# Miniprotein binders against Protein ANTHESIS PROMOTING FACTOR 1 (APRF1), part 3

Target 1, 330 residues: Protein ANTHESIS PROMOTING FACTOR 1 (APRF1), of Arabidopsis thaliana (Mouse-ear cress) (q9lyk6)
Amino acid sequence: MSLTELDDGLVRRMAMGAVFSDFGGKIHSVGFHRTDDLLVTSSEDDSLRLFDIANAKQLKITYHKKHGTDRVCFTHHPSSLICSSRYNLESTGESLRYLSMYDNRILRYFKGHKDRVVSLCMSPINDSFMSGSLDRSVRLWDLRVNACQGILHLRGRPAVAYDQQGLVFAIAMEGGAVKLFDSRCYDKGPFDTFLVGGDTAEVNDIKFSNDGKSMLLTTTNNNIYVLDAYRGEKKCGFSLEPSQGTPIEATFTPDGKYVLSGSGDGTLHAWNIENPSEVARWENNIGVVSCLKWAPRRAMFVAASTVLTFWIPNDGESPAPADPPTDQQQ

## First folded at step 14 (miniprotein)

Design w7 (from v8 with P13K K15D V72I)
Fold by OpenDDE base, fold request of step 15:
Structure w7 (fold): chain B 330 residues (1-330), chain A 81 residues (1-81)
Amino acid sequence: as target 1 above (330 residues)
Amino acid sequence: SEKEIRITIKVPKEDAQEVLRKILELAEKYGAEVWIEFEDGKVIIYITVYGSEEAIERFIEELEKLAKEEGIELEVERHEE
């Protein structure tokens, strides 16, 4: 199916198509496979769940009671995942695991972080991946090697992301600083540094658009910023309701034209970023959405709290936007 | 010397919820990993246990006891690496 061009009308027609409520707690992380119609979730019940997004079906569950589950992402292989640990970090040092959902086994442990991993991303072009931890370090890894390939010592809570070309990675740090690195020569330090002016909050999450032209920052105070990835200039920004310590996630659409985010009031929002305006708002009864991602190759996004929801275009007539109440001047 | 064992259990779908709950409790006690697949009318549970030979044998004994208590015929396939 051709990626139907996303327009404001299509975004407005997005509706909840599937609901999964069998989670034993909060969903911490969601990840799509890059090419296959697969989704993985990590939840507070120490489980990973694999889903077929084409058929809205749960395929597999795995429970890791010794280590727990926290951040999760796919590798390039559709059955292989990277997952961070929640428990026994100091005693085992087993903060990251490479696992096969096909073979039902842990393939490798990556030791080195001394505290919880809070950011995890796979290189889009090779078997390298990065992790950011509360130990104030970013570590670079290769799936094939147990030894850490590189360590960056930072200030504050790190958030890490690759661009879609795998040429650049970004690290967001305390004070609204974003450092850009060449993935091939990161040892030389950052080639550029951006400051998000006016917001001193820590960055909870960072993403690149698929075209690599924009970055999306989500702060701990629920401010969202879209930055030019080359100039560091703010293209637009949105402020959401506070979420009482529950981090929210914002996401680009695959075309980079829209940003979606949850809010502390349990609502979902979509904005057009080319002409900055809110194009859709959804009220949800699932609580604060802590995980939100658009599917790489579908008109679909997922929103997760303690419940996982799939959103797809509704074939029905989009309810006409309620006309703003005409103030009848008496 | 720590060993790894893998156990495969097939459970009828109707019994799977209660059996799984008890398996997860046992898995937590022994630090085991549990993998669950869904088939038509069945749930397949894969358990990986890491530990000493003595710890593994205790786990197996507790698992067999659980199977007897639930009246479930466990097809236990052991893979020793």
Scores: ipSAE 0.725, ipTM 0.908, lowest interface PAE 0.4, mean pLDDT 90
Fold by ESMFold2, fold request of step 15:
Structure w7 (fold): chain B 330 residues (1-330), chain A 81 residues (1-81)
Amino acid sequence: as target 1 above (330 residues)
Amino acid sequence: SEKEIRITIKVPKEDAQEVLRKILELAEKYGAEVWIEFEDGKVIIYITVYGSEEAIERFIEELEKLAKEEGIELEVERHEE
């Protein structure tokens, strides 16, 4: 695997570079291609937009007036996307769309969900993907086939993620439960279950680190937890200012050594998770960040609200170090 | 039953913002998909509409009116779904 090496100094030097402000509403979702220097966004303005991140250039805009846009991710092909529908789901059943940016058309609809998809994850190794929906189901799909491959029924709002090898997937659900499944034998049920004890808030997002060691969870009460990926034991946790009605997003750096997140007060934060401490805190002028992801192969991250910002290291300038959390002085 | 039409429009960059705004208003009415590519000095707009024969003919009529008003050419392809 190819991972970038980062240290506290480089993370502190991250600063806002390119800004894209012509969105007609909030950005719902952002995603990087796993290997190519590409980013896709989905927005309340019904657009999907493709960006060249090496040159900070918008390559393509598409508008989807029948279904809008909600969750988005790349497939393994740099010209292909999976996008969830926001509108006209009841009348059509067209909950997920497979789009070709090369052919400028929708190639396939994945039908079945009865309510909006809130979590979407492409397998890192093959053409499988998962979707979690407010209809309280997780569906498993194969990009090559129209029919749903499997359905898991659960309580509450699901969050889904594949591990870095695609052999395991996790589903987080109501009550702070995280269940692990074998991707090839999920019909046999979960092989393990963790409870994130002491916090009964709903998990709204889950991610695995690229190094395979950690799992990152964000909760509706604005907490971030880093757990051991397969044992489920808490490594560290961070509390953030509340965000009225807007979920926060947190992200690993590619090496798995840092976590970044937004906060309800409009700040951005970065923590070293190997030696837990806050290494950077940034004020920004785009309001509460709802989408935040670090690029898989570059010293760069994106932060988005109604505006998309690219953050890159600043030559010779650093933010002031953040004050350490109280629990790190003990 | 449902049919597909796909349309290609090439617009000088200087005119593209207003033309696109009008196309998107029409696209909302018909639930169209609009795909936009940027080239030197121009913008290429691809529009896909699925619908009944009557809905598609009405869409084409409205789009042709827009094209005449803006002085642009349309390339129309009809496809059977």
Scores: ipSAE 0.535, ipTM 0.839, lowest interface PAE 1.9, mean pLDDT 86
Fold by ESMFold2, last read:
Structure w7 (fold): chain B 330 residues (1-330), chain A 81 residues (1-81)
Amino acid sequence: as target 1 above (330 residues)
Amino acid sequence: SEKEIRITIKVPKEDAQEVLRKILELAEKYGAEVWIEFEDGKVIIYITVYGSEEAIERFIEELEKLAKEEGIELEVERHEE
């Protein structure tokens, strides 16, 4: 439920505004709080950073030298996070941390995964969350207890997502398989399974639209598929330039009517999915964008590589920056 | 047994980069968590280390040497895990 009416014109007018370039390495993931105007980033420099998105201001930075930072998401509390570990997993088993940026403390460790977590999703309705790992498992957790609540074994690299109501979750896996589960009864197995694509490309990300109608899949070879959320039929698809070692991210707008993505050539793209057409294409100078998310309640999105950029509508002579010069692209 | 120590440091903004750099080097050696807050003209640094009593004592010794070199004051609070 978008705060602002979105149409092709507004999407087309999005332009780079604030830029944060003091990261000491690649940004691994970004996440918005569901309701508050907050963004968190994780980075190769072992930092977690909290941003005020309304004022485009960094509020806090923390460093985590034992385990680094990899995947990150908010809980429902605006200062509490779940963060996956990048280092020292084998010796400790400390693959996931629940932490407070208000209390400046690690609140809990969630142990069990034997390899890096590559997908992390907080339930929109309760204190449950899911993690998918290169150890070929998806684990289900409850913030209130240390013990893993459930383990699902699968093929290949998992991607996980809850639907907008938290009643269904999806797991995407090797071979383009997407399985749907009842969140209350996942131990009964999936209630449906879809196949997407026809090649060996792995799905690296899955998202549900906020309107409940669509799923968005991104593959490691930079194809994007928009499917009917529960029937699995393909609504549309887009192919982007391949990228070396840096998968792109795609995102829905809050109304579920547009999809944005990066590309291996460093461009950003937007499509209208109700009337399939490319609405906008942007050149930028921060290289291949690996993190891209539209804010849940604002006409703004973030795009990140080693640099974090906030994008907002440009209404003519506004103070928002113009598109980056071509000679400074990365 | 696991021990927790929490240290608070206030540093003038103009000195903060060098102090933080040295603290982060030390934090990497001991696997510390470093929490940073910005306020008017100052940076507040919270450091949490979990470990054996011996590791904690060594961390404190090294941090005290750094603090003396940089002319900063430490606030140390010792907790059990």
Scores: ipSAE 0.512, ipTM 0.826, lowest interface PAE 2.1, mean pLDDT 85
Fold by ESMFold2, last read:
Formats: structure tokens, C-alpha cells, sequence
Structure w7 (fold): chain B 330 residues (1-330), chain A 81 residues (1-81)
């Protein structure tokens, strides 16, 4: 499905299409390749799975029984990935893996983190990437070398993101602080700091909108904040139902005009952030959605729990086979 | 030093689900990586195991038993890093 101009009507017409239900546990992370029509998933079943999103087909599956799979992202190459470890970190130091789905091999380990990696972001412009860990550090890496390029120490659980141009990166930390860094001069410290919303919960995710205007923050208690990317002023916020142990994910649409999120009650929500209002609300039968991302170049998003679902615009009133029965008269 | 072994298994598509289930059970015991490719009418399974010489020999022994039960051929490539 090709991207078209998004409006409230198109967002409302999004409906569940393809379903993949053969995972052996919860999906921990999903990621799109920046330019190619590819999606990768990591799962509690220790799998990494590669999908062709244009044709809605699983292309490849691998299992990693030594370390499991936790956070995952593509590098710029469509066949290579960075993946974080769930198991055997302390005994091996092998917290991050660079691997090739084409060569079926682990190419490199990035050692240094003392605890699980909880946030992972590839630079949009070069071979740099960042990892945030429960060891209360953010590490900066170059894909081409083993040695860590830089370490930033902070409080609490870090969340990391590059802006759309890779010139700025953000780190969220305990206490609702968001710190902005110049990617080329991060050793000089942050050039700005914002405080988000007075929320005492940890930020577990940051995203920048493609239009450069906004940041999206998601907290561990399922609050969502949309901030002005440059001034740090809160544009809007949404509180969703809490979920047991696994926070929901929120996502921008590619034009930066809409935000979608899950909720602890199993619903999906969409908001217009230019004129703040709820545009759509969907019930679904796959439970609490913990992974939710809109594709960077298509009118399509994915929603995942123990099941992965692809959502595309409904071209007509074709009956959706996954709709729950609503015809119960008292 | 720790050794690495890589094994390739080619299985007809109709047999692949059961063979893969057994391979994944074995991979759990040894912390193996299992890479799966789909080819016309076949499934190709790559298994990478790291460990002591003794652990690798035990893994090969168990995998050879599975291969005999399923009538499949193993291709073993030994690597040392």
C-alpha cells in the first residue's frame, strides 16, 4: 500500500488486514527499515522475523537461544540488524549483536553495558547508533568498530532517539527530563533540557516526527505527551489505561499530523494533533497492543501483542473477518 | 578455547515442521542459533553452536541421532576463532 495524503477519513478507514499468529510468545519490538518495504520483529520465543510489508509475507525467521531477543532495529542495509540480549549478559558481556540475515551469522558483539538495553536507535545518516541501558548509561557506537565511542551517565531508565536529520539526539531520563544533544558535539553536554508534563513515571520511548515539529513521549504508566520539538512546550497529552508490566507504544503518522496508541484495555486510538481530537477508536481481539508503529512510507501500520497484525485502509465495506460480534440485544 | 560449529540441514517442506520442532528443542539445551531459509520445495536450516569441544561433540551426537530418525543429511563446517 502506497502512501497517500492522510486525513481524518483515511485514518478512520484503517482496518485489520494480514494476521500472523504463529509466534510462541509476546512480541517485544518491531521496526521498519527506513526505505525498503521491510519489517523486523523480536519475540519472547527468541525469534527475529523479517517481513515483506508490500506483500504481507514472512521472509525469514531465526532463533537465538543463547541471548534471546529484546530490542531490534535495522541498520541502513536491508539485511542487517542490531539486536539486544535478554539473557546471559553478565556472564558474557554480549549485550548487543550486529547480525546479517543474508549471511545467517552474528557479525559483531558490542560489549560494555552492565544491564539490559531498553532503548536502541540507529542514526538516519551514518553508521552510528545509540543504546540506553538499565545500567543508567547511554552508549554511542559505530557499527564498523568494536569500541564504544562515548558514554553518557544519567539517572533512571534512558530512552534515546535521533531527530529526522540525525543532527540532534534526545535522551529522556528519570524525573521527566528530556535532554537535547548536538550529535557532533555531545561531549560538550546537552544544549537544552525540557521537563515533560510533571509526570513522575519513567519515559520508555521517544520519537521525532518526520516534519521536524514534534516529539512524542510515552511513559511506563501509559501517558503520552506530544511536545514542540524545538521549544519543548507540550502541545497535547493523552492518558491511556494502564497495562500490567508492559507499557503501550505510540507512533506518529508519516506526515506528523496524527498519533496512534494502544491502551491497557485493548483498544487502539488515533488523534489529530493539529486540532487535538480523537479521530478513531478501534476494538480488537488480539489483547493489549504493546507494539505499534506506522510505516515510514505507506498508509499502513502494525499492531502487535502475541499476534502481529497489519492495518491498511479499507477500500470498501469488505467485511473484516476479525471484527468482534457487536449484535447482542438485551 | 571456545569452538564454533555450523551445520546445514536440508529438509523437504512436508517434513520441515516436525524436524524444526526437534531442532529447536535441541538448540535450547545448547544455546544455539537457528537460521531458516525457504527454497523451492525445501527448507534449509543453519545451526550455529559455540562451546567447549565436549559440548559441541555432545550436540553433534544428539543431532546425528535426530538425523538418522528423520532420514536427513547433515553438512558440518567447523570454524575456530
Amino acid sequence: as target 1 above (330 residues)
Amino acid sequence: SEKEIRITIKVPKEDAQEVLRKILELAEKYGAEVWIEFEDGKVIIYITVYGSEEAIERFIEELEKLAKEEGIELEVERHEE
Scores: ipSAE 0.563, ipTM 0.851, lowest interface PAE 1.7, mean pLDDT 85

Design w8 (from v8 with P13K K15D E25K K29E)
Fold by OpenDDE base, fold request of step 21:
Structure w8 (fold): chain B 330 residues (1-330), chain A 81 residues (1-81)
Amino acid sequence: as target 1 above (330 residues)
Amino acid sequence: SEKEIRITIKVPKEDAQEVLRKILKLAEEYGAEVWIEFEDGKVIIYITVYGSEEAIERFIEELEKLAKEEGVELEVERHEE
């Protein structure tokens, strides 16, 4: 199915197609490769796992007991990842690692953060990436260089995202403030600042839609906001059930028409953004979904807690072949 | 001077769980990284260890002992950077 075929009916037909339950704890982060049918997970068992999403197969596992694993994303190369550390941050300063799943090695450490990295994103167009940390800084990096390329000192917990053109990045901070930066001249400060009125909660996550028209904010209070990426106006928003300190993740569909999110009650929700309405709700038996992303090129999303689930369109039961007409014996 | 050593262990699928448990424990003690690939009937375990020559040699000796006890093949590839 082409990505152009996403409609309310297709979203409603999404169902769990695969389950992976061999995790030694909570999944902290999931990431898709941009072009290849690959998924990576990071979990509390200090492992990264690589999956083939086309065949629903685990390909590789790597354990990093010294550093642990926290935030993870792909680089442009399908075998190369960026991963943040959980342990030994103060002693080593090795808060970020560039690693090859092909070569079975760490290629580079990126030192500079003094506390846990809580947000990580790769530039969609070059070898630049950025990280936000509890040290109240955002750092800009290049995969090719050990030295930090830039530092932004901020207030509160930072969440960072690039737009799809890699020209703009957003930083969400305390008080519902979203600052937009030109990636080429971020040293001049933000060129725009949006304020989400009425919510003083910290932002847990920020994303751009693939069309660059919308931003998605998830607060620590499980409020979801869709903003116009140019005007900063709230297009829609909704509140989910509290998740007792477990952050939830919301995601766009690749077409930017739908938002999916977990809730503190273990349910999953899908919203149409163009006509703000809930189009689907799923009862999920895996608990609170802390990681939720739609695949870049497939009618597929993943939902993760202590279990990883793949969701695909349910081929509606082919209507049972009409019983052959009973030959009326003459 | 710190060295990097890469080690490959091929484990039959039937023994892989127990061998992996023991390897992960040993790797934790030495701060080594463990990479696992799946083949038909086998699990390939790659271990990367960083440290002094003496620490690496001790790690290899413990791995060889473990491999012998579990009846698995151990290949050691030494890359000196």
Scores: ipSAE 0.759, ipTM 0.923, lowest interface PAE 0.4, mean pLDDT 90
Fold by OpenDDE base, fold request of step 21:
Structure w8 (fold): chain B 330 residues (1-330), chain A 81 residues (1-81)
Amino acid sequence: as target 1 above (330 residues)
Amino acid sequence: SEKEIRITIKVPKEDAQEVLRKILKLAEEYGAEVWIEFEDGKVIIYITVYGSEEAIERFIEELEKLAKEEGVELEVERHEE
């Protein structure tokens, strides 16, 4: 199905098509490759898993007991990953690793963070990447160089994202503040700052839509905000059930028309952001979904907890839209 | 001087779960990295261990013992940095 065919009816038809349950704990992070039909997961069992999403097949698994595994993303190469560490951070400073799933080796260590990396993103256009850490810093890196390229000191828990052009990156901080930087001259500070009024919670995650018109913020209080990426105005916002100790992730669809998120009650939600309304809700028996991403080039999303699930359109008739609750004026 | 050792183990699919469980336990004790590939009828396990010569030799001895007990093939490649 073409990405142009995504409508409310298609979103409502999404159903669980595959389940992987061989994880020794909670999944911390998921990432898609930009062009290839590949998915990577990072879990509490200190493992990374590579999947073929076209065939719903696990391709490879690697265990890193010395460093652990936390945040993971693809590089531009389909066999090469960036992974953050969980262990020995204070003693080694080896908070990030560049690894080859083809060569079965670590290619490079990136030293500098003194605490857990909580946000990780690759530039869409070059070998640069960024990390945000509980040490209250954002670091800029190049895959080719061990040395950190830049450091930004921040307040609170940082979340980082590139736009689709790789020209702008955003850093979300406490108090609902989003700072925008020019990737070529970030040393001059932010060129713009947006504020989400009324929410002082830390930001767990930030994303740009593929069209670059919207930003998606998820707070630690399970509030979701869609902002205009140019004006910083709030387009819409949603509040989800609390998830004590489990951060939730929200995702755009590839067309930027829908947002999906887990909730503290174990439900999944989808909203149309052009006309802000809930278009779908799924009860799943997999627990609180900590990781949720839509595939870049498919009518597919993944939802991860202690299990990994693939969601695809069901070939069946779209369930009739639930009749709007008749306001019985009594 | 720290050394890097790479080890390849080929395990029949039917034995892979038990062998892998034991390897992962041993790898945790020595801080080794474990990479697993799936082929038709077999699992290929790559292990990378870093440490002193004495630590690596102890790891290899324990791994060879495990391989013998489980009846699996073990190949050891040694790279010195």
Scores: ipSAE 0.732, ipTM 0.913, lowest interface PAE 0.4, mean pLDDT 90
Fold by ESMFold2, fold request of step 21:
Structure w8 (fold): chain B 330 residues (1-330), chain A 81 residues (1-81)
Amino acid sequence: as target 1 above (330 residues)
Amino acid sequence: SEKEIRITIKVPKEDAQEVLRKILKLAEEYGAEVWIEFEDGKVIIYITVYGSEEAIERFIEELEKLAKEEGVELEVERHEE
């Protein structure tokens, strides 16, 4: 299936397929490789697990008992990962690891953060990446060198994202502020700043759509905002049931036309953002979903809690009827 | 001076779950990395430990005891960082 063939009907037909329930704790993050059919997970059981998404099989598992696992993403190489540390950060400063699942080795440590990394983003075009930490900093890194390339001090809990071209990055911070930077000259400060929705809740996640048109924000009070990527104007917003703990993740489909999210009541939701409406709502039996990502090149998404589920289109079954969000809709 | 060791254990598939459980419990005490590969009929476990020379020697001694109890072979490689 091509990225341009997603429509309301296909989204509505998404259904749970493969289930992986042998994790020894909560899944902290999930990430797809940009081009290959691979998924990586991090978990409270200190594992990093590599999955073949085409065949729905676990390919590899590794355990990291010194630092645990928290945030994880692929580099551009299908066997190489960046993973943030959960434990022993204070004593070592080893906040981030670059590792190879092929060579079974840690390749490099990136030291500097003084507290847990809560946001991690790989550049879509080169070997640069960014990390945001509870130490109120964002650091910029290059896989090729140990030394931090840049540091930005900001208020509150940062969320970071590169745009689809890698030429702009965004940092969201306390008070709903979003700042845009030129990746090549971020030392000049942000070239734009906007305030999302009048919401005073902290932004916990930010993503750019692959089509370059939209920015997706999730807040700690479970509001979701879709903004014009560079002008900051709200296209639509959705309010979801609160959760007691971990923030809810939302995701674009690869074509940028749909947004999916979890909810504090355990449901999953999908909206068409070009013609704003809720197109699907699903019950699931894995509790509140904390990790949710649509695959970059497939009609497939993953939803995770303490259990990892793969969702694919299913003919012959009907999704739950769709309703608009209860609080607001554009 | 902090040192790195790398240990390889090859285990028949039918024994791997119990051996791995014991290895992971030991790895937690020493902050080790445990990398797992699957082959036909067996599981290959790579263990990497960083630490003082004394801590690493204690880890090796405990792992050798575990390996003897489980009837598996170890291969130990030492690396300096």
Scores: ipSAE 0.578, ipTM 0.858, lowest interface PAE 1.7, mean pLDDT 86
Fold by ESMFold2, fold request of step 21:
Structure w8 (fold): chain B 330 residues (1-330), chain A 81 residues (1-81)
Amino acid sequence: as target 1 above (330 residues)
Amino acid sequence: SEKEIRITIKVPKEDAQEVLRKILKLAEEYGAEVWIEFEDGKVIIYITVYGSEEAIERFIEELEKLAKEEGVELEVERHEE
């Protein structure tokens, strides 16, 4: 579940390793399985691709020409995925697909959203998942049934996330508002609400750290906020360069002690959030990174644009001591 | 009623890139699903399309022509939904 040996030096030593360049377009979404060494990607080329993390090997490619591929995540089963539709949503209502990579078939459609799904989150503990859509709704689903289990209406573009225990979920919306819900009683409304302060941009992504201490928010104008998970107090925040219409992604390390992010200028950044400082900055040659996630159980992360890259520690470096970046963030 | 067809095709790995490229072009026209498995020395391609009887028949005919041109065999399994 967690790497106990991540430190500033290891983070600074992260370097590009494996590269996959055979995508026929931009990568829209990436996701790790929670426990198995597996990664899935969705792409503008209508593919879903499955990768072995341990060996940096592509295991499988599937193409979905009717609906394309947009948001993707694993279920708890290592061969099963939830994928959102990019095309033919209005004519069919087929906004979400549950599919088996083992059986090579779609198992179920989840119908209801009237517009593109922009946020997708699987419960860490059961077969529930949430989807947020530009139709101004968040829908709650159960993999075992077709019917939507609940719908929450809101303002603006929703972002959704479960906490690490699956007992709380967060919804972010217009005006920087974040609402917390009890997963068992969400029909009673949120039990807490807080604002990110001063920021009028829409939150495009929320993540909870695995240690339960922190919440990570990204906005459509590339602001990054790290908050205390349930108190809403800001620990740190950053403004990164615009990415010309697509937001950047930020990610926790598995221990919750570091945050990585992309930037509109093509750089990657890493911060220590326990002792706030920027610990690394990387130039890269794949352009603006739109997908960025750290693996849940390995010292590796993936960064993607039209190219998928695996980043691992460069053990050949001799940095005792490591040279921290000279740039300072709040 | 809407019908489902599933097709399996096995291609030697050295020929797979060209065959797959042609299959994907056809799949775009019909909104098909294409599932690909890699094995030692070969690639297994599973194709699923839903549609009217007429659309499915056209797809089968086009795919059979492609298979003949590339020297590969296909297995067709029909299911009504």
Scores: ipSAE 0.568, ipTM 0.856, lowest interface PAE 1.8, mean pLDDT 85

